# Designs tried in a protein design chat: VHH binders against Uncharacterized protein F14F9.5. Part 5

Target 1, 296 residues: Uncharacterized protein F14F9.5, of Caenorhabditis elegans (q9guc9)
Amino acid sequence: TSYSTSNGIRLMTFNIWNSGANVENGQQKIAKHILMVNPDVVALQEVYANVTRNLTLMLGHPWVAVERNHEYPDTAILTRHVLIPNTNLSTSGAVGVKIMLRTGFMIHFWSLHLDYTSYGPYAANNKLVDKLDQIMAGENVGRGPQIYEILNLPMMKKWMEKVEDVPIFIAGDFNGPSHLDWTEQTKKIHGDWVIRWPATKELEEREFSDTFREIYPNVVSDPGITWSTVNKFNPEWNYTIPEPQDRIDFLFYKGPVVPYQILTYSGCEKPQRIPFHSKNDYPSDHFAVFADYTFI

## First folded at step 1 (VHH)

Design h6 (framework vhh_podentamig1)
Fold by ESMFold2-Fast, scan of step 1:
Structure h6 (fold): chain B 296 residues (1-296), chain A 125 residues (1-125)
Amino acid sequence: as target 1 above (296 residues)
Amino acid sequence: EVQLVESGGGLVQPGRSLTLSCAASGFTFSNYWYGWYRQAPGKQRELVAAISSGSTLYADSVKGRFTISRDNAKNSIYLQMNSLRPEDTALYYCAAQTTYKYFGSKWYETTQDYWGQGTQVTVSS
C-alpha cells in the first residue's frame, strides 16, 4: 500500500477488542499497529476509560483524541490533526467531531460501535429463525435506531447541509453485514438468506458510499471479511458451532473526496485463533480497515 | 415478571426415560430461544439442548438420546430424555433468551438469561 502526500488522507477503523485486554501488551501493540498503518484519523471501538490517554502518549505528538461522552466511552477518534473545539457529538453508539487537517481541509468524522446483541448473521446462518421479520426485530432494537440517531441529530443535519464542501465520514463496527454483501450470489454461505441489512441500507439511502464495495464491487471475489481474525467458532457452545465470518467494519463517505485504495489489516503475522491468541502480535479479533482518499 | 418453571425431574433407574417440562409466563413465548442446561456435582453448568423457531442444538453427550421440543400454544418447552445414564445426574435448568439477543462472539458477561429454579434428575439404581 502507498499513501498520497498532498491532498490525500488515510482513514482507519479499528475495533481494539476490550481495549487490548485479550493479548499480552495489548495497548502497546494497538499503538504499534496504528503507527505501522500511518493513518491521519482513526475510529476506535471497544475503548475503555483512559485508554485513549495511554494510546496518545504511546503514539506521541501530535496525536490527540476525543471519546464518546459516557462512563464507558466505547467509541473514540484519534488523529494527528486538529480537533475543532466544541464540535464533538455523542450518541448511544457513536462519537463525531470536526477535524481540520494540516493541509487546511476540513472533515466531519464519526466513529461508531453499533449494538452487539441480537447478532443477525448467527441467527440466519444457523437457521435459528424462519422469517425475515424475526431478524429485522433484532435490527430494529439497537443497530437501526442507532444509525437513525446519528443521521437525525440536529448538528449532523447541519453537517449534511455542508457536505458538498466538507466531506462526512462514518467509520466503525456496525455489528451487522452490508445489504450489498448478502445477495443472491452469496446466499449459499448465508443459510440461504438474502438480507438487506438496515443500517448500511439507510446510509446508502442517505447517499453515503461504502468505500470497500465501491473499490471492490464483486462480493464473491472480494468479500472483505473483517470479523473475525481469531474467532472461528462460537465460545458459548464450547466452540462447536461455526462463527459467521462477515464484513462488519466499514468506512462510509459522502462529499468531495475520491477513494483510491482500501485494505483489511491484521499486521504481518497470522493471528493464532482462540484460545491460543494471548501472544498474538496483532491485538484484535477484528481486522482493521484503512482507506486512502483524495480531495476533489 | 418473566418466569420459567421446570417440572418432571425425579429418581430414575439407568436405561429409563424422563420428560422435563418448562412453563413460561410474563412474555411473548414465540419470540424466545429456549435451552436446557444442567449442572452435575463437581462440574460446571453445561448446555444440553436448545431450540429456536427454526432449529435445535444438542450437546454431543446427549445427541440421539435427548429430544427438545416446544409447544407455542401451551407456552412450554420439553426435554425428552431416553436411555438415561448415571452421568446424566444433575440439576436441570430451563433458560430463555430473545431469538438473537445473547449468542455469537459478541456475547459478554452482561447477558441476561432468564432462568428457572431447576429440577433435579438422579439416575441411580
Scores: ipSAE 0.000, ipTM 0.175, lowest interface PAE 12.8, mean pLDDT 83

Design h7 (framework vhh_7yz9_2)
Fold by ESMFold2-Fast, scan of step 1:
Structure h7 (fold): chain B 296 residues (1-296), chain A 123 residues (1-123)
Amino acid sequence: as target 1 above (296 residues)
Amino acid sequence: QWQLVESGGGLVQAGGSLRLSCTASGFTFSSYWMGWYRQTAGNEREWVAFISSGGSTTYADSVKGRFTISRDNAKNTVYLQMNSLKPEDTAVYYCAKDITYRFGSDTYYSDYWGQGTPVTVSS
């Protein structure tokens, strides 16, 4: 249970769907599922004020939290380990911090929630537009710039200089698919589009690895869908058109770690779809994603 | 019941040194992170230094290069060696078991504090 010399770490990303407001006892259920997964560090998205306080009280000692520095935090990080003072960073879509594990290993960890407007897959997959610039609108004005903002922070540049000693993780809800998932092989299920989505492509160019695609390289057999557990049909057309299902929640890493396991998670019971979701045991419209790494 | 007992505080002249000690009981000392915090009149407690169960250390910018945190697991004791003391270091110093982050602020805290030991640095 508690051997002080473990060199493994479990990381989780979890969009908590309006801070659990959409299901009965949602915050209690969020805490329950975090404990069932038993992660070391959790990236949270859709975090409202005071939610991390409530969650850490429910999780108990030694759980701690940091929120994005904003009146409406939206992103937060929970951990059983030590948040290093004066290392927390905030951008328009993310919070990052240095964590010292009880083993003495250190990591730099980001929780992000990129801009949700102008969702590209919705336009592309349902063929609602035929111009690439319309599909890319959210990428060019929201999601892409938010990734660039993280990577160009002065302190993040210093973290990148030390990445060979201290790994960096970027985890969260990208509100867009991976360029690795919209390929020639998947063209037919994506409205005949092959799209090199900018946010994930930028991380690849900075030599971050997509943990899920590294472990499951075949996008056809292992799509790894994370949105949605409950939203299966487009409400705009009286729920008669299928809602695009995509992998939009990612665990990226760079530095001296090796992933050996990754799962999408929605608890032990299949969530009921909207509008029958209020009694769901699993409190989110996103699958959580968690992965296990060893330090090298 | 757990207990933390600080000692070693006192009056010292600017440029001088003090060594604070904190002896722990009632828990498995070697398994926990230990820290030192300080509180000046009218201000919140601020973090000074942390030491992990494995001996890794980290320091606040205001004390880095002047203070050294260490531990002796056989004696259940954590130490803070304070060198080149300044009047600005005048505070009540608290030993802490483990650490937590304060929600909505950039301030770290612990739920498990000792009684504190006062340090006065004269100019």
Scores: ipSAE 0.000, ipTM 0.230, lowest interface PAE 14.5, mean pLDDT 82

Design h8 (framework vhh_7yz9_2)
Fold by ESMFold2-Fast, scan of step 1:
Structure h8 (fold): chain B 296 residues (1-296), chain A 125 residues (1-125)
Amino acid sequence: as target 1 above (296 residues)
Amino acid sequence: QWQLVESGGGLVQAGGSLRLSCTASGRTFSSYAMGWYRQTAGNEREWVAFIYSGGSTTYADSVKGRFTISRDNAKNTVYLQMNSLKPEDTAVYYCATETRTWYPGSGYYTTYDYWGQGTPVTVSS
């Protein structure tokens, strides 16, 4: 890996499962896996007080970080590049910032963690609801409005005006699937539902590209599941009901970049499922996702 | 910790040229961004130029086209080539290294710290 001659970047999104609290030496393991993936920029979710600082110290120079401006940050961005002062933005579910790469290229980058309540796939897949309006009610209270908030922030509108020169990335845990994944082709495994999930659909309408689905357009052969590494059964009914497995962690981009590689990541050993997870080497209940881009 | 030694300052006529150098020790130089700042009596230090570990550069508007920042990683040295000097360029010039500072409620940001005594530059009319 050479950054002094590189015209590319590696971006990662990583939900760190209660800041590593569910796994022995979790924060050390989070830092270890970030270093193993070797990204340029990381979107973190489930970040608690002081965790961003602690992880940044563990990663060492030149790693820096910004976290959502709140006593409970939840979202943060880590990078080995330069955070531009006074460009950090916070919303109810996200943090964004302008980054100058050490190559001189600029990017605008968002880490988000959308509302986790009223999880649509559980209701739909277990046929707990019989009308689309019931599922959409959950989306319209939390996740949809949180995407709308980001896209309609005055400063974000300024970033969008310059997107032809400075790309924008939106990365994180959407707590909902993609409208590209719940189609006629996948209907049978989704409780017979075809659902155009609002959060990802709104990004598509604003001309953001879903990196995974762009590189792997076939949902059936390449589902790209990110939820979950360890949660295979719903706690409801004493873990006898299967937990819906979905792609809910995304890397979106807009502007003068081309993705050429994307992977889901859970380390080198298979994580043990709940309740046998405490000694897992990989510290999260989400797969991380990382992608490589070149500048145009 | 970092040790920085600035040199190359002096008295020069308007329209002349001067090359400042800053030699660093203590860390892996090639991994760090380096910069030049300047300060006039009674004023805060102002940024002049930055060079990042990848070799990209940025300049303050007041010096664009006249000053060039460069680095020699083998010598752990950063340079500031100053051409077409003006009396308003008169200042003490400081070499700075990339560091990190934690700001509560915000994050851990890149900052630049001055480690040396600086090198004075006087441009006569």
Scores: ipSAE 0.245, ipTM 0.601, lowest interface PAE 2.9, mean pLDDT 85

Design h9 (framework vhh_gocatamig_d2)
Fold by ESMFold2-Fast, scan of step 1:
Structure h9 (fold): chain B 296 residues (1-296), chain A 124 residues (1-124)
Amino acid sequence: as target 1 above (296 residues)
Amino acid sequence: EVQLVESGGGLVQPGGSLTLSCAASGFTFSSYALAWYRQAPGKKRELVAGIYSGGSTVYMDSVKGRFTISRDNAKNSVYLQMNSLRAEDTAVYYCAKTYTEYSGFGTRTYFDYWGQGTLVTVSS
């Protein structure tokens, strides 16, 4: 199908599951699915050294990349557009950069991968803790501090000062659900918990909009699950209990754009679950998420 | 000392039914997930069915709709009701217990206890 982006932009976030290592021909399949979605900018997570180089070669001209400044990048940004020199930023869990689109519009774009340890849904769904403050203590060690690190970076504060002219996007794998998804309406499927997850709540307080929940405000009818395509049972429990299924991959925005479409993506074939995943056409254990925006 | 003792195996005609039982001791039964595995000659051990401490169940695709796992916390027992048995179901069936540990990195669970097994033969 055809996508028109003459006065707009398509953004994608895509955790590439150990850089495609868990699926046969994984990197070729990653490139194939990026081309099928046809995004302008892609946030990547689980990026090993040299992977963006290989992917940009497979995608062809004019695709370019920037990686988090680290020996193990983990996060990267791919784009068909121009990366502005000397604008890249790195934190413990993210990479950000200024991009000039062929239309002449500018954006500031972050790819993030927050801490995966002390995963809140495991504690909550298994009722391992009896007080909310115990779950929040876990969040305050990894994922919360990583969001604060991005938002309090001096250059990010300057980007925020110009947000009414140049929109800011924060895209990636948050390794935690949204405070908008663990509500009174959904508590029965979440171990009777209503949890205001701090990473997404902090972005809301800084006036970023959650694109998926803005377009699909009903969490019951439109859960938007992104974890997981293939992890349906907890492998640590030898596949004997269901793996919590949550929306943990987000596209946030702030500034002069309007979203009009968002989709979760796993290709055209239903992926086979772990441990039968090695020949899957879609190479990730996360759904990708992509959204279309118009500039105002 | 943890013990799992399987019973109920035997010879059954194709299309027949059989109920396996697993009697558990040495741990707080109601707090742990339990599972049934099977191993046919020359094949690897595979998960047949599992039951979470809260009562949720999991089944291998080839037995879904034919087998039912259940638990009785008052009797410290887990059961596998097998209906519409096929020759391919012939195997030694094992009861397995998980050990759950919260390490501060999320839930960690290991299978550390297995029963001795009970033989199920489906033949004419």
Scores: ipSAE 0.000, ipTM 0.119, lowest interface PAE 16.3, mean pLDDT 82

Design j1 (framework vhh_8pnl_2)
Fold by ESMFold2-Fast, scan of step 1:
Structure j1 (fold): chain B 296 residues (1-296), chain A 125 residues (1-125)
Amino acid sequence: as target 1 above (296 residues)
Amino acid sequence: QGQLVESGGGLVQPGGSLRLSCADAGFTFSSYAMAWYRQAPGKERELVARITSGGSTNYADFVKGRFTISRDNAKSTLYLQMNSLKPEDTAMYYCARDRYSDSSGYFPTDAFDIWGQGTRVTVSA
């Protein structure tokens, strides 16, 4: 049994843009912004091998890390709490682990980075396709199967059996919008498309809640854009075509917790857009997202 | 395993020609820079040719004047026309999607490239 002065937890998801390589002193800046947000657990994406070693040294005791079991990890989890030995799980796009908080509460936590190819918003906003099934074909090549892989992993099924006791969080860069965001109300800014994006829809069907949209249900007033801080116009078209701006970084939860706050984060200074980004204080082309939950 | 499928490799005599194709199952092909890499036995992978979404090309010095990279955005297909083939060109040839890049000198990493299974090119007498 443990006593706590707080039954709350702060979770963060943070795509670190090529492990900080695109910004001067990027890894130091990544560590700085994590400390400024002060989370309990961080889902990281775009992680090179052993980058979390450097980050945990900069963050200091008691920060620890787990990376996806691959030559290029891509996804990792940082925490100031205890990683339970032999609970690490890896899939093609994600790493998951069981964490024991200092309070004695347990959580199951996933960091994911879904396939970036066949990016649906480009096809939809630029009218490169004329049928919904062409967009869904792109979703079914990487992103959809990667969500299916996580949810159908045998150990994840065991975690789901215990979800009423131990909450599960799925956090990361989905490389696709939410089905909750591309609706009749937002059709005009999405090339006249209404799209029920399958990765987030599958999580909803498995009864995971989208923390941002739960707290901010109005997609028009609270779009919650996470990509991009710096990429506002497509450089491949000589900056003549606006980059689709979407919420693609999510914090999902299931189990005995209640969210009470969520924010997008890009530091205290507005990042300079591409190509003027190299000296930015905030080192990512994604907004970070962090949320506060209480246990029930 | 990726969504890229290479074809067109084979056995050819020195001085011969081959055209490699790379089919992309994705429909945002037109927005990506594409590249051909190769790996010879006992060597690491090396860049052969790159083409931006706008059609600008870059070639390794050892293939300049002999190889031509091109793309057909309507067919979501990348090509490598290889002429005047040499025994030194013997390798597995890989198609890769390069990350969307910016004009400030952003360098994509292998982490964000989708690699095909490769197609074998053998140049021998």
Scores: ipSAE 0.000, ipTM 0.190, lowest interface PAE 14.0, mean pLDDT 83

Design j10 (framework vhh_gocatamig_d2)
Fold by ESMFold2-Fast, scan of step 1:
Structure j10 (fold): chain B 296 residues (1-296), chain A 124 residues (1-124)
Amino acid sequence: as target 1 above (296 residues)
Amino acid sequence: EVQLVESGGGLVQPGGSLTLSCAASGFTFDDYALAWYRQAPGKKRELVAGITSGGSTVYMDSVKGRFTISRDNAKNSVYLQMNSLRAEDTAVYYCAKVPYSGSYFRDTPYFDYWGQGTLVTVSS
């Protein structure tokens, strides 16, 4: 029943690939796919200025948005629920806000986009580096500090104090895989590397749960690849080197909710790969990820 | 402070040879892959050859068997040995520090630190 008093919520994370600029009618297609998924809250990445204004106009009432406080937002949150005034937070790689759902339940929600440079899987899979320390050095330039910044923000520490009552979600493009995905079982497809990726490991140590890996614990049968739908070869090497395919878009949660469903999403038609992507119905080079949770 | 300086270009007859050199400074050379690209007038830049930190190599199909990329970590240098040169090899050759992956905003190729280039002219 669509008029249920259910305690359920649907959350989505969606990197919108240069704000839809790489696909014909990209912003209209972004709005279309958001409506098809029918989420309650959306974490967006690769958001240029004024894009959320256009998207909320296309999505219609009651959709509202908050952007990272910067001239180039990059991250944003869309919701059909109420954004609580004076709760929005911005860091170098993320935007967070408190949301009141129609049911009266509240959540704290982060949309993040971590540093895209020194991409570890590309270096590891193509054997561009010989030592794990070189990969970790790349993680410590941008992605590691950006996770640290979120977790050590004074208001985020206050949200953590209330987590037993108000759940916290961290959703977005981590530009790196999970430490749960690069294991001894998957070593063969990862250039013989086992890597305990630090951003996701830090969230695990703070007791956040990786929704996808919780629902699908077997990384071999359920890899959950989110990048890329269209990029199969690295354009910086003129498409001569394979682009690693990894799960880099995550939905993390902590607090009184239980996930019961999670899916990767790229619409109803298989996207055509680069350079034949311009007329794709699905406008992103990332799979979107969405999950359903019930409040405890 | 990161710098790449190409040298060794010049005029050569078809079938001749040239060695290009790239001197790198301002970063931990041993930790990065380096590549040679070229651009002929009116054409897009294309990858010619790449070498990983561990010494593995990649080549464009049209230069396989003719060109050899190598590196000298003690000298912070990468080299491109070009043999059996053809008129179609005429281009400005660029040295690049290869990024791990580049940007998700792929409107233009994202390369770390191009040098100024060195001109190779193969006369008919």
Scores: ipSAE 0.005, ipTM 0.247, lowest interface PAE 9.9, mean pLDDT 85

Design j11 (framework vhh_7b18_3)
Fold by ESMFold2-Fast, scan of step 1:
Structure j11 (fold): chain B 296 residues (1-296), chain A 124 residues (1-124)
Amino acid sequence: as target 1 above (296 residues)
Amino acid sequence: QVQLVETGGGLVQPGGSLRLSCAASGFTFSSYAMGWARQVPGKGLEWVSYIYSGGSTEYQDSVKGRFTISRDNAKSTVYLQMNSLKPEDTAVYYCARHEYSSSWYEGSTSFDPWGQGTQVTVSS
């Protein structure tokens, strides 16, 4: 209709904090905020089994979903467009699928949630480690291998062969910052560390673009923090140690699209911090991130 | 009332060619992706090829380079040109419309609508 465009899409990534269990009416609030953002495709993280069934029922026709093929899905994709049969892929931390838009253009889309253990920013900012190799050891346990698993999947290699015609998006919660964000300019707020985080660096080496940093190249003026809306102080030490605040939720793309807008999102009301969060209108401890692209 | 009618099957020797046609009616053909799936007698259904409304195509690895999918929107027809046929290509071939659905993708992987199918037999 009059609001439809044949050359644009809105993509969203949204960690839904234990499937909405931490706030009153959490699943209804998740659905509400998805509708308010009005995306074409949503990457979800922290998805319990059958949660996407409830969400699609609340969102209404024509919303459909695919969950990672696992007893405990964790990642899922929602879309108002067409999921192509027999194209869903699952790895230890991600689900991917081919989507055909109403315009007839196709995209390849990944929702990921990388390993949360050995969180590097906490160790670095609170000076729990003295050597870079200790931080990198943590990255090599789960997060690094999970990125390599996605990139080395046989079907993903085929998607990469067609990327000049069909764009690939990788969206989700990386549980780690960008190598573009821990620089000399931000050293003072990162425990005096400059760290080239491996997960995002590997995507850069495969020629994926970080949508937020492309649109907002100044990391000091536009940090783009996505974690956390409610975790401002570490509960260890009676909330006296600041919890690191980082951009860890990303929208990466490769192929014939141009991003023209990106925002972090936490609804219209400021979320109350832990432990006063139970009645928050916005149901997550992560900011959502959404971006608009046009096809070229 | 959505209808898909497949034609063009038959018996061919290995290395031969066939062209399958699928005539569609009851919906706005140009707005939908169309595809071909096949079922070996007594076995499960597998996808073969898709053509999107915008014209891009996808093929299963085992048929890539041998099969070509195309469409004629004016005639509401999708085609599958099958070259260098192998005994392993013997199956009933079904035309399918890719549907827009509010159902789970993983819980609803059936082709709907699809036609009655056309038999392709490759043997000497």
Scores: ipSAE 0.000, ipTM 0.120, lowest interface PAE 20.9, mean pLDDT 80

Design j12 (framework vhh_7b18_3)
Fold by ESMFold2-Fast, scan of step 1:
Structure j12 (fold): chain B 296 residues (1-296), chain A 124 residues (1-124)
Amino acid sequence: as target 1 above (296 residues)
Amino acid sequence: QVQLVETGGGLVQPGGSLRLSCAASGFTFSSYEMGWARQVPGKGLEWVSYISSSGSTEYQDSVKGRFTISRDNAKSTVYLQMNSLKPEDTAVYYCAKDQRIAAAGTWSEYFQHWGQGTQVTVSS
């Protein structure tokens, strides 16, 4: 039994694939894998209304949750620590909240799930488009604006003013790769494209650090693929367009913390690919990502 | 059974001070975060302050520098020292144990294992 680490925190982001509906006993398996990872705070995506109520019951005391303020929350935050009332924030793709850790440290934490339509890697990897503007059209409709929405909230601007004292984390499923991953070194596997993906680039310009790429700076040796655990080989009648494999689930941070470990996670058993996935022990089509940070 | 009993409220003039106490029983007090919230007449519930199991504190901006939260684990009691009281501080003050679930926009979850409240009135 561990409530938290005295000198640091473990953060996790976990897209739970239609709230566990795609595998047998999915919600029990989600709770099981959260307990196996043993995080302090979890960003969840693909959350149906009140799913966190079931998860907190399975996880037990002291786990608590906050869901995005919407009929279909989609995003939620789970934590072993204290959710500070009247600090929760909701946008079209995210929920954020202030958390008081049992160590006494405070953090501001966002769980996000950006727009999934017009997936750029699919078009780019197979050379379905000739101009960057065609790919950017998809980014400018949903994903880019959703990042700007978070960063331009009045309360988020106040959190940013205090970031030297209270770190901010932005964790979740971006439904797009990092500008750090689509470089000259990787263009051969990306349809000869070098693309500065706008959502991650905007966070970098606001001085957020990409935890995975900071710890693993070599994109060729350490790609850190998070999508997909199950959508790797599609045997369905049309093999014209291969399935892109990308890192699209991120842990960003800003403020007085230092990351020292990050992993992608899919449990102890390799998930069976679609359409053989229903009995998978690991209940998601995304790898979870978790990271350990020390407070400065 | 979890019980929280708030005391120390009353009538005070602007600029005055009051000290609220919350006596807790039915759980391992030292293992839980404790806090204070208030219900202002005509308004919803408003968080005031939190104290972690280790003693770290956080305050709502409007009370910061005027209010001090503290705890005595040996007595299973949490306190709120209120200085430089303003008419705007008039409210029923509630002691609260940590939440099991906090739905966005609903204050009722904050009252899980909470007390009955104590009235504070700041007026001339």
Scores: ipSAE 0.000, ipTM 0.107, lowest interface PAE 21.3, mean pLDDT 81

Design j13 (framework vhh_gocatamig_d2)
Fold by ESMFold2-Fast, scan of step 1:
Structure j13 (fold): chain B 296 residues (1-296), chain A 126 residues (1-126)
Amino acid sequence: as target 1 above (296 residues)
Amino acid sequence: EVQLVESGGGLVQPGGSLTLSCAASGFTFSSYALAWYRQAPGKKRELVAGIYSGGSTVYMDSVKGRFTISRDNAKNSVYLQMNSLRAEDTAVYYCARDSEYYDFWSGSEPDAFDIWGQGTLVTVSS
């Protein structure tokens, strides 16, 4: 006789674009789209103070939240399951927590939002730099160190020691592409660059799996773009240079789970581009990403 | 000496009921959260129900509405009332208390827990 008839989970990452401030009724729309996706756990980015309180009220019982421990949280985790007390962790770009699913299974879950300054694809795609080390200098100041912060926390090291029993998920807006996406096959659309982006490469070296690229290994046929839904041109160049379209929102996992589905999500209506975005039903300039996993 | 002693396990028919008891000694019982875990043959240990020092409770979905966790601070005891038992509920049931340094929920690691009981077997079958 089987002990469980439900051993799957749905995880979502969702950058909520200035906490929904860029569209009419943005917070209500954020809550609506979370309910439409029906996830177990949500990594949120661009979270302002008190926003998760409002969202959990709109989502209803039993939804709960944890925010990064900072006056401007930026990252948060929502779940309809149990947040385990005294397990929340905060770094400069992330919040992590242990979650007990209603099934009794445990997971460790991170929501991250990495540094947005010195965005490498702008420099690479528009030939603003002529040497790889100029791009890497930006990665080594913000985004790379923020990944090391997470991986080097004492409690995260304990989570890693138990990863064969309790899976770890790292989900969020990396503000940079994957090293798996900027390859020889794609260099012609990336300013002739092949770049092994350090944030995603560091996770690969620690044996985390990129859920999207595992399910869709062909970067040409399945690019999985997550930014931007509303902006085709870089406003810092007076909208004359195309906005790089990249997969920068990821779901990473390690441990005894198997992914079987992953999707990018922007609701049922096509978002209108800036400046006509204020009435968009889908409230973000990022696609959300959600994935389904089974426990082994 | 800190001790947790479980009792009340046994063989029951599907649809039957059992009450598990956990008697605690050697610590200030009212200050700690307590939980019931179970481990099925050949499976990992899982959290069934928890009760905090203030009385708030949590349950796994498959037992919600069927199981009730309660505590009696005067008797230094925590209980699991199990109703409408199913074959899937067959397991060794363990009582656990909150760690001195970490919440008992924060891991399945023995090093993170102050104390576990020895367990009591519940079999739901013919």
Scores: ipSAE 0.000, ipTM 0.154, lowest interface PAE 20.7, mean pLDDT 80

